# Designs tried in a protein design chat: VH-VL binders against NAD kinase (nadK). Part 54

Target 1, 268 residues: NAD kinase (nadK), of Syntrophomonas wolfei subsp. wolfei (q0aze0)
Amino acid sequence: MKIILVNNRFKENTEKKAQEIAGQLSALNVEVIIDNGLDEPYAGTVDFIMVLGGDGTMLRAARRYGQRAIPVLGVNMGTVGFLSNIEINELAEYLPLILREEYSLEARMMLEVAVFQQQSLLTRVFCLNELLLRSNSPRMLSFALEISGQKLEPYRGDGLIVSTTTGSTAYSLSAGGPIADPQLDAFIVTPVASHIINKRPLVVSPEREISLHLLEEREAIIGIDGQIKMDFGAENRVLIKRAPHPLLMVNLKAKPFFTSIDRSLQRQ
Short names: E, the ipSAE of ESMFold2; O, the ipSAE of OpenDDE; V2, 0.75 times the mean of E and O plus 0.25 times the DockQ between their complexes.

## First folded at step 2 (VH-VL)

Design d49 (framework fv_ixekizumab)
Fold by ESMFold2-Fast, scan of step 2:
Structure d49 (fold): chain C 268 residues (1-268), chain A 122 residues (1-122), chain B 112 residues (1-112)
Amino acid sequence: as target 1 above (268 residues)
Amino acid sequence: QVQLVQSGAEVKKPGSSVKVSCKASGGTFSSYAIHWVRQAPGQGLEWMGVIIPILGTADYNQRFKGRVTITADESTSTAYMELSSLRSEDTAVYYCARDHRYKYGSGYFDYWGQGTLVTVSS
Amino acid sequence: DIVMTQTPLSLSVTPGQPASISCRSSQSLLHSSGYNYLHWYLQKPGQSPQLLIYLGSNRASGVPDRFSGSGSGTDFTLKISRVEAEDVGVYYCMQALQTPLTFGQGTKLEIK
């Protein structure tokens, strides 16, 4: 069995814990690859991915490995998050279940984001939460939204979010989008400070293709999961569709989504 | 071409704070980690900390225990290092440095700012 | 903290002759990825440091081929095959395996 341990090497305690866990796994005849964010993603075959950290580390792991259809377990390292399943102090208790493959999997949809300059593909990335298009200056954007070739009336405002259901509690929520059950597959399209009174968030089939481009030259950026940022101009277009594979999240214990989000919202 | 431009020299009294800026041009700011390194007069280099937007984290050398804060403003492509409770031992040139993008915190610094001299004197 | 020790602390070289600088770490810098997280920088007089060698042996963009890095684990060497006047400055090794990132004391290279 080969396991990838994903951690943040700039957190000294996290790196030490990853090395301790790697030593324990090696003693059990498990091959361990450590991904601390310094290298390109490990290109070989693996059986399991263990993410040691918070939601940010999980989003990076999903971007790097989410399309490989490999079980991914989030192990919390002391901060509250939505994407972890167990705490680090519980790992020793659950490790035998992991090694015997005695766990269930929850599939979470991902986005495939393709950025073009005219007809030329510049980049293709995958993400778990969302794509954000926003102005990078005080000026409003004017942009076109197309859903499966259907051209909507132009949008005017500060931007737009195209989110997965997992991402419904991230930037989309802050922009006034709905809270979605992450077991559902759908795109959530949420305007950011739209100046057109009747623009509402849309919930769209995940089989649709969503296209965005600027209608006039402005300073804009696109953001991916709050971690990647790219300049976006009138010569660019982005195509968003459902990624080929969902992220396969490991469930070792029940983590109730609705009571968790309800508690979080009462603190805001 | 990538360039890091830092704010100008400062003279501070003991017990005050200083905030040094580092403005990046060229390349995608949010995809790079920005480190802060200082050099006391006639001495070697000392790492202070890093902000890593791609990992959603900032991390610090523990010897500055609660005195250092590193932040970034992506809209202006500017990183900041604030050091509080200044002592005479904090007199140094402070550098910002960029970590290589594709290694996501590989810890090698491909571009450096010009440095900011901070003098702490009574 | 990982302690980085450089030898010598200073070196005087006639132009055209080789130079060698050693860097030793208090623990292995070889990561499970197969990389040594050891980098070399040059600080010329009055200037910011600049990258020479990264990950043990890789030459940075624009660095002349007379510079080379070697070593693994705890012992590393920076070599200059033919020292030139523009090579004057202080050379630093740095480990980036774990925080805090730490530097050697520096080696001052002077021309005779």
Scores: ipSAE 0.000, ipTM 0.383, lowest interface PAE 18.2, mean pLDDT 84

Design d5 (from x34 with heavy chain T57R; framework fv_ixekizumab; at its last look DockQ between E and O 0.81; V2 from the best seeds 0.00; counts 0 for: pae E 10.4 > 2)
Fold by ESMFold2-Fast, scan of step 2:
Structure d5 (fold): chain C 268 residues (1-268), chain A 122 residues (1-122), chain B 112 residues (1-112)
Amino acid sequence: as target 1 above (268 residues)
Amino acid sequence: QVQLVQSGAEVKKPGSSVKVSCKASGGTFSSYAIHWVRQAPGQGLEWMGVIIPILGRADYNQRFKGRVTITADESTSTAYMELSSLRSEDTAVYYCARGHTYKYSSGYFDYWGQGTLVTVSS
Amino acid sequence: DIVMTQTPLSLSVTPGQPASISCRSSQSLLHSSGYNYLHWYLQKPGQSPQLLIYLGSNRASGVPDRFSGSGSGTDFTLKISRVEAEDVGVYYCMQALQTPLTFGQGTKLEIK
C-alpha cells in the first residue's frame, strides 16, 4: 500500500509529526511518499492521501491530487478548520480502519480553471474553494462575465469570486456570499465591492461554464484558493467549469457542518 | 440499519431484456460500491459487475460485457442491473450486494438484497 | 481471472463436531496493505448469502466465535469448532484482490 503524506516542512511540529507517522506506516509495510509542497506532485499511483495540517494544507493537497479520485484524509494538528476529519492524537486508533478501507467518502466538487492568453491555453489549475479576480491597483476593474455563453451587463468594481460550495465559507462569505451546504454542487458567483448596486451573488448550476475577461487595460490578478496568484490582463480570458472529478474526502467520524459553521461565525 | 430491497420476480422470453432494481436504505448510498451477483438454480455464485455511485463508474465481468449495464440513481438511492439478449441459461436469482469500500475490488459484501428470480423460457 | 477452488464440495457433520473447509486461489491474495482480500460467505437454504469472515480472519458482526478464518497468500481455511444445526448451508470463499471478483464452487455442509 502506498500513501502520500502531505505536510508543510516550514512548521517544525508538522515536520516532526510527518516523520513519526511515516515511520509508523513503514513499520506496517506501507510505502510513504512525503509531499511538503515545494517539489512537483508525486507522479506515481498511490492508494491514499493523508494531509497533516490545517485547511491551507488540505487546499494545497486538493489542487495537487484532487483529480486522481484517491481518498484524502485531513488530520488536524490542533488548528481550527473545516476540512480535517480526525485529530493527530486519534490517528493511531483509526489507522487500522484506513488500511482495511473501512471508511465512508464524501465527494466535494472542485473548479477547473483554464487561463488563456489570446486563444492559447496558458495554464490549467484545479481548486477546492475559489477563483478570485481582483484589481492589483487602486483603480476598479471593468470586466465581462459570461455564463454558458450568456453575456451579462458589464461589472465594475474590485473583482469577482467564483466559488464551490465548499468555498462558500471562505472568501466568498467575506465578500457577502451565501453559506452553502457542501454536499450540494453549485457555483457561487460573488462580486467584490461592485460599483453597480444590482450586482448580487449568483448561485448557478455546476454544469454551466463561466468566463471572465477585462474590458479595459487594468492591473489585475487571478487568485486560486488564496495561495496561487497569476497576473491577468486585457489579453487574458479565464474559463471556469466543474472539474472532472470531485475531491474524495475520507470520513472516519462524524463532523457536523452546520454546527461547525455556527460556532465559527459566533467566535468572530 | 442498512437494507437493500430488490424488485420482484420476472419471467422473460429469450431475446428480451430485464432490468432489476436494488434500493438502498438506512445508510449513505453513494459512498459504497453496489455489486451484482447471480446464482443459477442449484449452482454457485457468479459476479456480474459493480457500480460506484460516487464516481458514476461501472465495471463488468468480461463474459457479460456488452449485455449487462449497471446504473445508479443517487436521488432515489437505487442501483439497476439490466441484462439484454436473454438466453435460457440466464435463468437465475440475481442479487445486489454492498461492498464495504467504494472500489471495484477489495470489498467484502456486508449487506445483500433478498434476490430477484429471473426466469427465461419460451 | 483468479480461480478459487474449494475442498471438499460437500461435508456431513455430526452436531457438536468440528468442520473445516479449504479455499485455494490461483495467485496470492495478499495485498500490499498487509491484508488478504479473501472473504467467506454462508448461504442458508432459501436465503441470501451472508458475510461470515472478511479479510482472511476477521469475524463479521453477529457471527458466533466458533467460526474462524485462517491462512495467507493462496491457502485459506474456514473452521467451525463445533457445528450446530443452524450452520447448514453452502459456504463460499471469494477473492476481492482484483476484478472480476470470483467465488469458489461452494461447500455444502449437512448434518448427519
Scores: ipSAE 0.514, ipTM 0.789, lowest interface PAE 3.1, mean pLDDT 90
Fold by ESMFold2, look of step 5:
Structure d5 (fold): chain C 268 residues (1-268), chain A 122 residues (1-122), chain B 112 residues (1-112)
Amino acid sequence: as target 1 above (268 residues)
Amino acid sequence: QVQLVQSGAEVKKPGSSVKVSCKASGGTFSSYAIHWVRQAPGQGLEWMGVIIPILGRADYNQRFKGRVTITADESTSTAYMELSSLRSEDTAVYYCARGHTYKYSSGYFDYWGQGTLVTVSS
Amino acid sequence: DIVMTQTPLSLSVTPGQPASISCRSSQSLLHSSGYNYLHWYLQKPGQSPQLLIYLGSNRASGVPDRFSGSGSGTDFTLKISRVEAEDVGVYYCMQALQTPLTFGQGTKLEIK
């Protein structure tokens, strides 16, 4: 068996714990690859991914490995978030099940984000929570939203969020979007500080294609999962659609979504 | 409790096809492999193939030379096995079984359907 | 394909006596994980097969401790320390290392 351990190198407790766990797994004849964010994603065949940390570390793992159909387990090392399944102090209890591959999977929709300059593809990325378009100056944006070729009336405001249902409890929620059941597949389109009162959040079929571009030159940014930033100008457009493959999240322990909402939303 | 309920017995003519259903309840459907195994009268068990609904892919025992098609409908938690170009040698009880994992292999079958008798006679 | 060979194909056992069933594979079933992908099933008369032992030696839920599995690589053994009337049926080993998954021929256990 080959496992990737994903941690955050800027948090000493996760780095030390990753080394401890790697040692334990190696003693059980498990090959371990540590991904602390420094190197390019491991390209070889692996059987399982273990994420040590909070929701942010899971988001990076999803962007790196989510399209590869590899099971991903979130192991919480602190305040409970939305994307962990077990606590670090429970890992020894569940390790035999992991090694015997005795677990179920939950599928979580991801976004495929393609950014263009004029007609040329600049980059394609995948994300688990959301794409954010926002102003990078005191001036508001004027921008166009198209959904499957249907042009909405222009938007004016600080920006727009296009989120998965998993991302509904992240930035989209802070901007006034609904909490969505992560078992549903949908886009959630949430305006940020809209100048137009009637621009309400939209819940959109995952079969749609979403396109954004600026209607005048302004300093803007595309944010991905709150962790990747790209400059965005009038020469750019972005196309968003459902990613070809969902993130496969390991379920060893039931985590009741609806009864845990209040506690999870009070995290840092 | 997890259970697998299969469609009822069928009598078929040689050269025709049969489609057996397997409805899962009491557990997660999409993340577990669903295998098909048959047993001719008085004979042993023969693996036919598998589908993993969450991955949308099936794999087959090539002994059947493309006569088998395995599909799944996640909205109804139902897997299907269709065997075409039936021969008298295809008379058997057909079982569906749940693999304990999402993989095509390395799994053991922890739950079995009740079996579906398919009789091929002229 | 991996060929699975069971020995014996039939056995009759006096109640209370031990029984032993051998299963041999045409290639090693030891996976790089350190586990042997060899499973045992029991098919009682008139019933569907049911899981008995998985990964060579682990008893499935509800299986009495008089059942044990052992072996590694190509040679595996199922033992019943004291046969009871409820143990009657056909025992199958199965390899799950690679597709196509393959079963042994079955061992019919009867009470003498």
Scores: ipSAE 0.006, ipTM 0.518, lowest interface PAE 10.4, mean pLDDT 87
Fold by OpenDDE, look of step 5:
Formats: sequence, structure tokens, C-alpha cells
Structure d5 (fold): chain C 268 residues (1-268), chain A 122 residues (1-122), chain B 112 residues (1-112)
Amino acid sequence: as target 1 above (268 residues)
Amino acid sequence: QVQLVQSGAEVKKPGSSVKVSCKASGGTFSSYAIHWVRQAPGQGLEWMGVIIPILGRADYNQRFKGRVTITADESTSTAYMELSSLRSEDTAVYYCARGHTYKYSSGYFDYWGQGTLVTVSS
Amino acid sequence: DIVMTQTPLSLSVTPGQPASISCRSSQSLLHSSGYNYLHWYLQKPGQSPQLLIYLGSNRASGVPDRFSGSGSGTDFTLKISRVEAEDVGVYYCMQALQTPLTFGQGTKLEIK
């Protein structure tokens, strides 16, 4: 068995814990790769991914490994979030289940985000939460939104968020988007400070494709999961699809989503 | 409690195809693998193949030479096994079973369907 | 394919007496996780198979403690400390280390 431990190199406690867990796993004849984000994602075949930290670390793990259909377990290390399943102090208890592969999986839809310059692909990224398009100046953006070839009326505002249901409790929520059941596959399209008062978010079928481009010469940025940033201009287009594979999140312990929403949101 | 309920008995002619269904209830369908195992009269158990619904991927026993197709419908929590080019030797009770892992291998079958008798005769 | 060989193929046991079934694999079933990917099933007359022992030595839910699995690598044993009438049926070992999954021939247990 081979396991990747994903942690945050900027958090010393996660580094130490990763090393400790690696030692424990090695003693059980489990091969361990530690990914603290410093190097490129491990390219070899692995059986399990353990994320040590909070939601941010999970998002990074999802981007790096989510397309590989590997079970991913979130292990919380002192933070409050939506993406961890067990606490670090529970790991020892659940480790036998992991080794015996006695756990359930929950599929979480991911986004496939492709950014183009004219007809050339600049980058393609899979992400768990959202794609953000926003102005890089105090000026509003004018941009076109197309859904499955249907051209909507031009948007004017600070920006737009295209989120998964998983991402519904992230930036989309702050922008006024709905909270979505993470077991539901859908796009959530949430305007950011639209010039149209109370412009409603859209819930879009995962079977559709979403396209965005600017309608004027303005400087904008694209943000992915709040961790990747790139410039976006009039010559660029972004295409968003459902990722071909969902993130396989490990469920070792029942974690009621709806009963924990208030508690989790109060701490954000 | 997890239950696997299979479709009813089938009588088929040689050369035809049969499709057996297996509906799961009482658990998370997509979290586990669904295996198909058959048993000829008075014989042992033979593994036919497996599907992992959450991945939409299937693996087969190559001894069937591509005659087996396993599919799954997550919306109905139902797995299907289709066997084509039926022969008299295909007369057997066909079982679906839940694998306790999401993988093709390593899993044990903790729940079994009641079995579906498929009789192939001219 | 991994070949699974059971011995004996049949046994008749007096109630209350012990029984032992051997299962041998053509290659090691020991996984890097430390577990043996060997499982035991019981098929009672007229019924579907049911899980008896998983991963070599773990009793499935509801399985009496008179059943035990042991062994590692290529040699495995299922033991019944005190055979009861309800234990009648065919016992199968199965490897799940790699596809195709393969079963032993089965061991028919009867009561004398």
C-alpha cells in the first residue's frame, strides 16, 4: 500500500505530524510520500491520500490529485471547515479501517477549468470549489456568460463565481450564493456585486458547459479555489465543465452536513 | 440493512443474450463494488466481473471472452450483468455481491443477492 | 490466474467434533498492508453464499466464535471447533488479491 500525506509546509505542526504519521505507516510496511506543496505532485501510483490540515490543504490536494480517482481523507488539525472527516487524534482509531480499505466514498464533483488565449489553451485545472472572475481595478467588468451555447445578457459587476456544490459554502456563499447539498452535482453561478440589484445566482446542470469572456478592454483576474491567480483580459476565454472524475472523499465517520452548517459558518 | 435483490429466472436459447439486474438498498450504492459470480448446477463459484459504480468502471474475467457486460445505474442503485452468445454451459445461478471495497480486488463480499437462475436450452 | 486449492473436497463430521478445511493459493495472498486477501464463504443448502471469514482471520458479523481462520501467504485454514447441524453446506475460499478473483473448489461439510 502506498499513501500520500498532504500537508502545509508553512504550518510546522502539520509537517511534524506528517513525519510522525509517515513513520507509523512505514512501520506497518506502508510506503509513504509526503507532499507539502514544495515539489510537483507525485506521479506514481498510490492507493490513498491523507490530507493533514484544513480546507485549504484539501483544495490543494484535490487540484493536484483529484483527477486520479484516489480516495482522499481529510484529517483536521485544529481548524474548522467542511472538508475534513476525522480529527488528527482519531487517526489511530481509524487507521486499521484505512489499511483494510473498509470505508465508504463520497463523490464530489470537481470543475474542469480551461483558460484560453484566442484559440490556444493556456492552462487546464481541476478544482474542487470554484472559479472566480473579478475585476483587477475599481471599475466594473462587462463580460459574457454562455451556458451550453446559450448567451445570457451581458453581466456587469465586480465579477462572477462558478462553483461546485462543495464550493457553495466557500466564496460563493459570501457572495450571496445558496448553500448546496454536497451530494448534489451542479454548478452554482454567483454574481459578485452585480450592477443589477439582486441578480440571482444560477443553479446549472453539471451536463452543461459554461463560458466566460470580457466584452471590453479591462484588466481582470481569474482565481481558482482562492489559491491560483492569473491575469485575464479581452483576449482570453474560460471554459468550465464538470471534471471527468469526481473527488473521492473518504467517509470513515459520519459527518452530518446540514447540522454542522451553523457551527462551521459561525467560525468563518 | 443492506439488501441485493435480483431479477427473476430466465430461460434462453443458445446464441441469445440475458441481462440480469441487481438492485441494492439499505446502503450507499456508489461506495462499493458490485461483483457478479455464477454457479453452474452442482458446481463451484466462478467470478465473472465487477463494476465500481462511483467510477463507472468495470473489470471482467477474461475467460468469458468479452461476452460479459456489467453496467450500473446509480440513480436507481441497480447493477446489470449481460451475458451474450449464450451456451448450454452458461446454465447457472448468477449472483450479484457487494464488495466491501471500491476496488476491483481486495474486497470481500459481505452481501449477496438471492441469485438468478438462467437456463440455456434449445 | 491465482489457483485456489481446497482440501478436503468433502468431509463428514459428527456433531460436536472439530472440522478443518485447508486452502492453498498458487501465490502469496499477503498484501503490503499486512493483510491476507483471503476470504471464506459458506453456502448453506438452497441459499446464497454468505461471508464467513474475511482477510484471513476476521469473523464476519454474526458468525459464531467456533469458526476461525488462520494462515498466511499461501496456506490457510478454516476451523470449526464444534460442528453443529447448521454448519452443513459448502465452504469456499476466495482470493481477492488480484483479478480475476478465484475460488477454491469448495468443501462440502456433512453431518454424520
Scores: ipSAE 0.139, ipTM 0.681, lowest interface PAE 3.3, mean pLDDT 92
OpenDDE, second read of step 3: ipSAE 0.030; ipTM 0.623
ESMFold2 (binder alone), look of step 5: mean pLDDT 92; pTM 0.947

Design d50 (framework fv_ixekizumab)
Fold by ESMFold2-Fast, scan of step 2:
Structure d50 (fold): chain C 268 residues (1-268), chain A 123 residues (1-123), chain B 112 residues (1-112)
Amino acid sequence: as target 1 above (268 residues)
Amino acid sequence: QVQLVQSGAEVKKPGSSVKVSCKASGGTFSSYAIHWVRQAPGQGLEWMGVIIPILGTADYNQRFKGRVTITADESTSTAYMELSSLRSEDTAVYYCARSKTWGYSSGYYFDYWGQGTLVTVSS
Amino acid sequence: DIVMTQTPLSLSVTPGQPASISCRSSQSLLHSSGYNYLHWYLQKPGQSPQLLIYLGSNRASGVPDRFSGSGSGTDFTLKISRVEAEDVGVYYCMQALQTPLTFGQGTKLEIK
């Protein structure tokens, strides 16, 4: 069995914990690859991915490995989040189940984001939560939104979020978007401070293709999962579609989505 | 309780650089913008720039002609302002301040301020 | 750059009397959303500035009812209905419609 351990090299003590866990796994004849963000993603075949950290580390793992159809387990290191399944102090209890492949999988859709300069592809990235288009200054944006070739009336405001259902509880929620069952596949399109009162969040088929471009020269940025930023100008166009493969999340422990989000909203 | 805590006072020579830190506690660091504002002795307030940590984006007052760089380290909830090619007129108290980033009502108003860092540029 | 002009430069007020400070912008701060992107701050001697009024007329948390903001577009006013000793300091208006964010030159309020 070959396992990738993903951790954040910049978080205190996570590197030491990753080495400790790698030693324990090696003693059980498991081959371990450590990904602390320093090197390129491991290019070989693996059987399992274990993410040591919070939601941010899981988002990074999803971008690096999510398209490979490999089981991914989130192990929380002490911060409450939505993407981890077990706590680090529970790992020893669940490790035999992992090694015997006695777990269920939940498929979570991902976005494929392609940024163009006219006809030239500048970059292509995948993400689990969302793409955010927003102004790089207090000035509002004017931009065009197309859904599967259908041109909507121009948007004016601070920006737009195109989210997965998993991302419905991230920035989309803060911008007034709906809470979505992560078992559903859909895009959620949420305006950020739209000038037009009747611009509402849209829930659209994951088979749709979404296109964005600026109608006026403005300094804007594209944000991916809150972790990657790219400059975006009037010469640029972004295309968003469903990624070819979902992220396969490991479920070892029941973590009911609706009661978890309800508690979070009540505690503010 | 939200606090912005800045690094201590510094004395620098002309032509050198200074890097001031601003550590945020008691809130979600990455979802807010951190601004830098300076005040020369007996003078008013001057905006230097802003960083939005979650987007990794910074914007600057052109008056500093590429001398100012604002960065953030979300792992330590700390923002930094580095000012290079220091001159005597850069002697000032440097403040960090926080604003919300989303929506029309966010309006970039500064709800919390750091205690200030005195930077003295003396030959 | 948007230029912010405050008048007067200084005020000396007897305790209990009202005070009024004006702020004028070189262009309209009224956004298409209906908000005026103008805010007021108070800097007490030896302290960091603190927020008083945001978006033209909204009192910040903990700010006494005696403070009020009014105006729209290019002309704004901060009023103190009854000045108290603790109100001594320098008052600044700030525009946040566009970068660079700019402040007025400040108005010093002193007790007679």
Scores: ipSAE 0.000, ipTM 0.404, lowest interface PAE 16.5, mean pLDDT 85

Design e14 (from o32 with heavy chain S107K; framework fv_oberotatug)
Fold by ESMFold2-Fast, scan of step 2:
Order: sequence, then structure tokens, then C-alpha cells
Structure e14 (fold): chain C 268 residues (1-268), chain A 124 residues (1-124), chain B 107 residues (1-107)
Amino acid sequence: as target 1 above (268 residues)
Amino acid sequence: EVQLVESGGGLVKPGGSLRLSCAASGFTFSNAWMSWVRQAPGKGLEWVGRIKSKTDGGTTDYAAPVQGRFTISRDDSKNTLYLQMNSLKTEDTAVYYCTTHPRYSGKYLAFDIWGQGTLVTVSS
Amino acid sequence: DVQMTQSPSSLSASVGDRVTITCRASQSISRYLSWYQQRPGKAPNLLIYAASNLQSGVPSRFSGSGSGTDFTLTISTLQPEDFATYYCQQSYSIPWTFGQGTKVEIK
């Protein structure tokens, strides 16, 4: 069996834990690849991915490996979050279950984001939470939103978020979007500080294609999962679709989503 | 309310076949891993086999005494688990229970919920 | 296969007694051990999972301990409804196996 351990290179204690866990797995005849973000994603065949860290580390793992249909387990290292299933101090007890594949899989939709200049593809990325289009200057954006060929009236404001249901509790929530059951597949389209008073969040079929472009030259950026930033100008357009494969998240124990989010909101 | 109700038991001759059903209610059956456990009259519990949810691969595992003779299947549209028993032997006489494993509970694959059982008697 | 052996096979006790039942695995099973109660004529019910965790709704007089190969179920103060047969079960390795059972009978 071959396992990738994904850790956060900015946390040395996490890298030391990854080495410790790799030693334990090697003693059980498991081949381990450590991904601390410094190298390109491992291109070979793997059976399982273990993410050591918080939600940010899971988002990175999802972008790197989420389209390969490999089980991914989030192991919390003490950071409050929604994407981990077990705590690091529980790992030894659950390891036999992991090795025997005695776990459940939860499919989480992902976004496929393609950025074009004219008709030329500049980049194609996948993400678990959201794409953000926002102004990079004090000036308001004017931009066009098209949903499966249907052209909406122009938007004017600071930007727009296109989110998965998993991302409903991330940036979209801060911008006024709804909390969505992550078991549902849907796009959530949430305006950011719209000048047009009646622009409301939209909940859209995941089978739709969403297209965005600027109607006038402005300094703007595209943000992916709050971790990747790309310049976006009037010559660019972005196409957003449901990714071909969901992220397969490993569940070894139940975590009640609704009571967890309710507690988080009351403690804000 | 979570319930499992077995049916289909009865008297059958050695070499015969019988299909047991287990009707599930009160939980999302399609996500559950299900097992059959049997108990011969006056004897202890014996695990027969299990089936995983379709999402987790839908694979089956069996105890050696029933391997090749019994088949576990499920119909998620009807919330029903089945045990197809072929080439029955007198040693298969038992009360058959269906039971579920709470996959998301951290219960180390314990059998959390049990049906009331259905009696299968294999006799000439 | 992992063999599970319970001791004793039967015992006689009175209401108010402290009862201990042991279960031994033929190889280490970590904490993949559950305890079940079966009252006469009824289906089994889960008492303890992961060696030491009480199932919801189970009275606190029941407790479990152990890891690896040796496990114990304790009933601190036996009640009339506790006269039943008790089974341990390992879920570490397929095929899952039960102990032979311990019958707790009235004295």
C-alpha cells in the first residue's frame, strides 16, 4: 500500500509529525510519500492520502489530488475547522481501519476553473471552496455573468463568489451567502458589495456552466480557495463548471455538520 | 425510530434454498453497512457476512461456513437487505438477525442496531 | 481467524453482586472489541463498544476495560434485568468472531 502524507511546510512541528507517522507506516510495510508543498504533486499511483493540518492544508490537497478519485483523510493538528475527520491523537487507534479500508467515503463536489485570454486557455485549476472575482483597486467592477448561455443584466460592485456547497461556510458566508448542506451538489453565486440593490445570491444546478468577464478595464483578481491569486483583465474570461470527479473524503467517525456550524456562528 | 425487521424464515429441506429479507427504516439505508448474524438454538452468536454501501464499493465478505453458498445483496430503492441461502445444511438452522454498523460513529464496527430475527429450520 | 474465549461460561449471582466477565483474543485486536447483552428470547443489544465506551442508554453500572488480548466487562451492582447471556466480539479482522457467551443466572 502507498500513502501520501500532505503537511504544511510553514509548520515545522507538522513536518516532524509527518516523519513520525511515515516511520510508523513503514514499519507496517506501507510506502509513504511526503508532500510538504515544495515539489510538484506526486504523479504515481497511490492508495490513500492523509492530510495533516487544518482546513487550509486540506484545500491544497484537494487542488493537487482531488481529481484522482483517491480517498483523502483530514487529520486535525489542533486548528478549528470543518474538513478534518479525526484528531492526531486518535490516529493510532484508527490506523488499522485505514489499512483495511474499513471507512466510509463522502463525495464533495469541486469546481473546475478555466481562465482564457481570447480563445486561448491560460490555466485550468480545481478547487473545493470557491472562486472569487474582486476588484484590486478602490474602483468598482462592471462585469457580465452568464449561466448556461443566459446573459444576466450587468453586475456592478466589488466582485462575485462562485462557491461549492462545501465552500458555503467560507468566503460566501461572509458575503451574505446561504449555509448549504455539503451533501448537496450546487453552485452558490454570491455578489460582493453589489451597487445593484436587487442582486441576490443564486443557487444554481451543478450541471450549469458559469462564465464571467469584465465589461470595462479595471484591476481585478481571481482568487481560488483564498490561497491562489491571478490577475484578471477585460481581455480575460473565466469558465466555471462542476469538476469531473468529486473529492472523496474519508469518514471514520460522525461529525454533525449543522450543530457544528451553529456553535461556530454563536461563538463569533 | 430506527428499525430492522427480518422476514422469510421457515422450514426448508437440506439442499434447498431460501431468501431472507430485512426491511430498514428510520435511517439512510443506502449509506449503511449491513451484516447478517445467526444463532443456532441454544448456542452462541455467529457472524455470517456483511455488505458495504454502494458508495463504499458495495463489496461483500462471508464467514467460511457459508462462503460460496450464501449471497448478501441490497436494494437501496426499497431499503431492504437480502440473504440468499443456497445448498442449505442442517447446520444452517438458526435465528438470523440483520444488523447495521454505524460507519460515522467511531464505534469500531460494533453492531449498533439489531432486528428481532427470523427462524430458519433446515430439516428433512 | 481470531478466536475469542470468554470466562466463565456461566455464573450464578444475586441482585446487588459485582460481576466480572473476561474475554481473551488469540491475537492483539487493539480496542476493536464490543460487548453485547442477550436476554432470554430477545435479540442481542450493544452494551460497550471500543472496549470501554458505553452505548447510549446503557446504565452506568456496566463498564468495560482492556486492550490488546485481555478484556473485562464489569457489572458493579447486578439488577434483576441483568440476568442474561453476555458476548464479546472482535471487529479487528474478518471474519468477525464472537466469544462463546457467559450466562449470568440467578443464584
Scores: ipSAE 0.039, ipTM 0.573, lowest interface PAE 6.3, mean pLDDT 88
Fold by OpenDDE, second read of step 3:
Structure e14 (fold): chain C 268 residues (1-268), chain A 124 residues (1-124), chain B 107 residues (1-107)
Amino acid sequence: as target 1 above (268 residues)
Amino acid sequence: EVQLVESGGGLVKPGGSLRLSCAASGFTFSNAWMSWVRQAPGKGLEWVGRIKSKTDGGTTDYAAPVQGRFTISRDDSKNTLYLQMNSLKTEDTAVYYCTTHPRYSGKYLAFDIWGQGTLVTVSS
Amino acid sequence: DVQMTQSPSSLSASVGDRVTITCRASQSISRYLSWYQQRPGKAPNLLIYAASNLQSGVPSRFSGSGSGTDFTLTISTLQPEDFATYYCQQSYSIPWTFGQGTKVEIK
């Protein structure tokens, strides 16, 4: 068995723990790769990914490895979030199940985000939470939203979020989006400070494609999972669709998602 | 209502074959890990084998006494679990229960739900 | 294989009594231990999972404790419907194994 331990190089406690766990796993004849985000993603074949940290670390892991259809376990290290399944102090208890592959998987839909310059692809990214288009100035944006070829009325506002259901409890929620069942596959399109009062979020089928472009010469940015930032101008377009592969999240124990929403969100 | 209903039990001669069925209702069967557990008359419980969900690989494991003779399978379209028993022995005589392992529940693979069982008697 | 040994094999008690059943594993099984109740002519029912967690719908008079190799099932105040056979079961390693059972009989 080969395992990637994903941690955050900027958090020393996660690095130390990763090294400790790596030692323990090695003693059990498990091959371990530590990914602290400093280097390129490990290109070799692996059987399991263990994410040590919080939601941010999970989002990075998802972007780096999610398309490879590898089981990913979130191990919380004292942070509040929605993407961890067990606590670090529980790892030893669940390790036998992990090594014997006696766990359940939950498929979480990811976004495929493609950014174009005219007809040329600039970049393609898979992400677990959301794509954000927002103004890079105090001025509102005017942009076009198209869903499966259907052109909606132009949007005016600070921006727009296209989120997965997993991402519904992230920035989309702060922007007034609905809380979605993580077991549901859907796009959530949430306006950010829309010029139209009470502009409602859209819940869109994952079978559809979403495209965005600016209708005027304004400086904007594309944000992905709050971690990737790209300049976005009038000559750019973004195409969003369901990623071809979901993130396979490991479920070792149940989390009462709906009963803990208020508590979890207040703690963030 | 969550329910498991076993069927297919009966009298069979040593060396014979029998197929048990377990009909599931009231829950998403396709996501459930399933096991067979048997109990000889007047004796304790004995794990027979398990099958994982298709999404989790659909793999099977068996107890040593039935390894190579018994096969566990499932038809998710029919919400049905099966136990194919070949080369039956007198010591295979037991009430056979189908059980669930809660997925996504953190119950440490406990047997959460049980059927009422079906009796298999192997006798010459 | 992990062997599970229950103690006692049988006991007699009266309604209202405190009953304690122990289960010992031949090796450490962490908390991968469940307790089941089986009434005569009925299928087993899950009482306790993960060594100490009470299954939904099970009366609070039932409790479980322990980790590693030694586990205990306790019935704080025995009720008439509690006269049954109880089994422990480990799910730590394949093959999963049960204790031999403890029969709780009326005194």
Scores: ipSAE 0.264, ipTM 0.734, lowest interface PAE 2.3, mean pLDDT 93

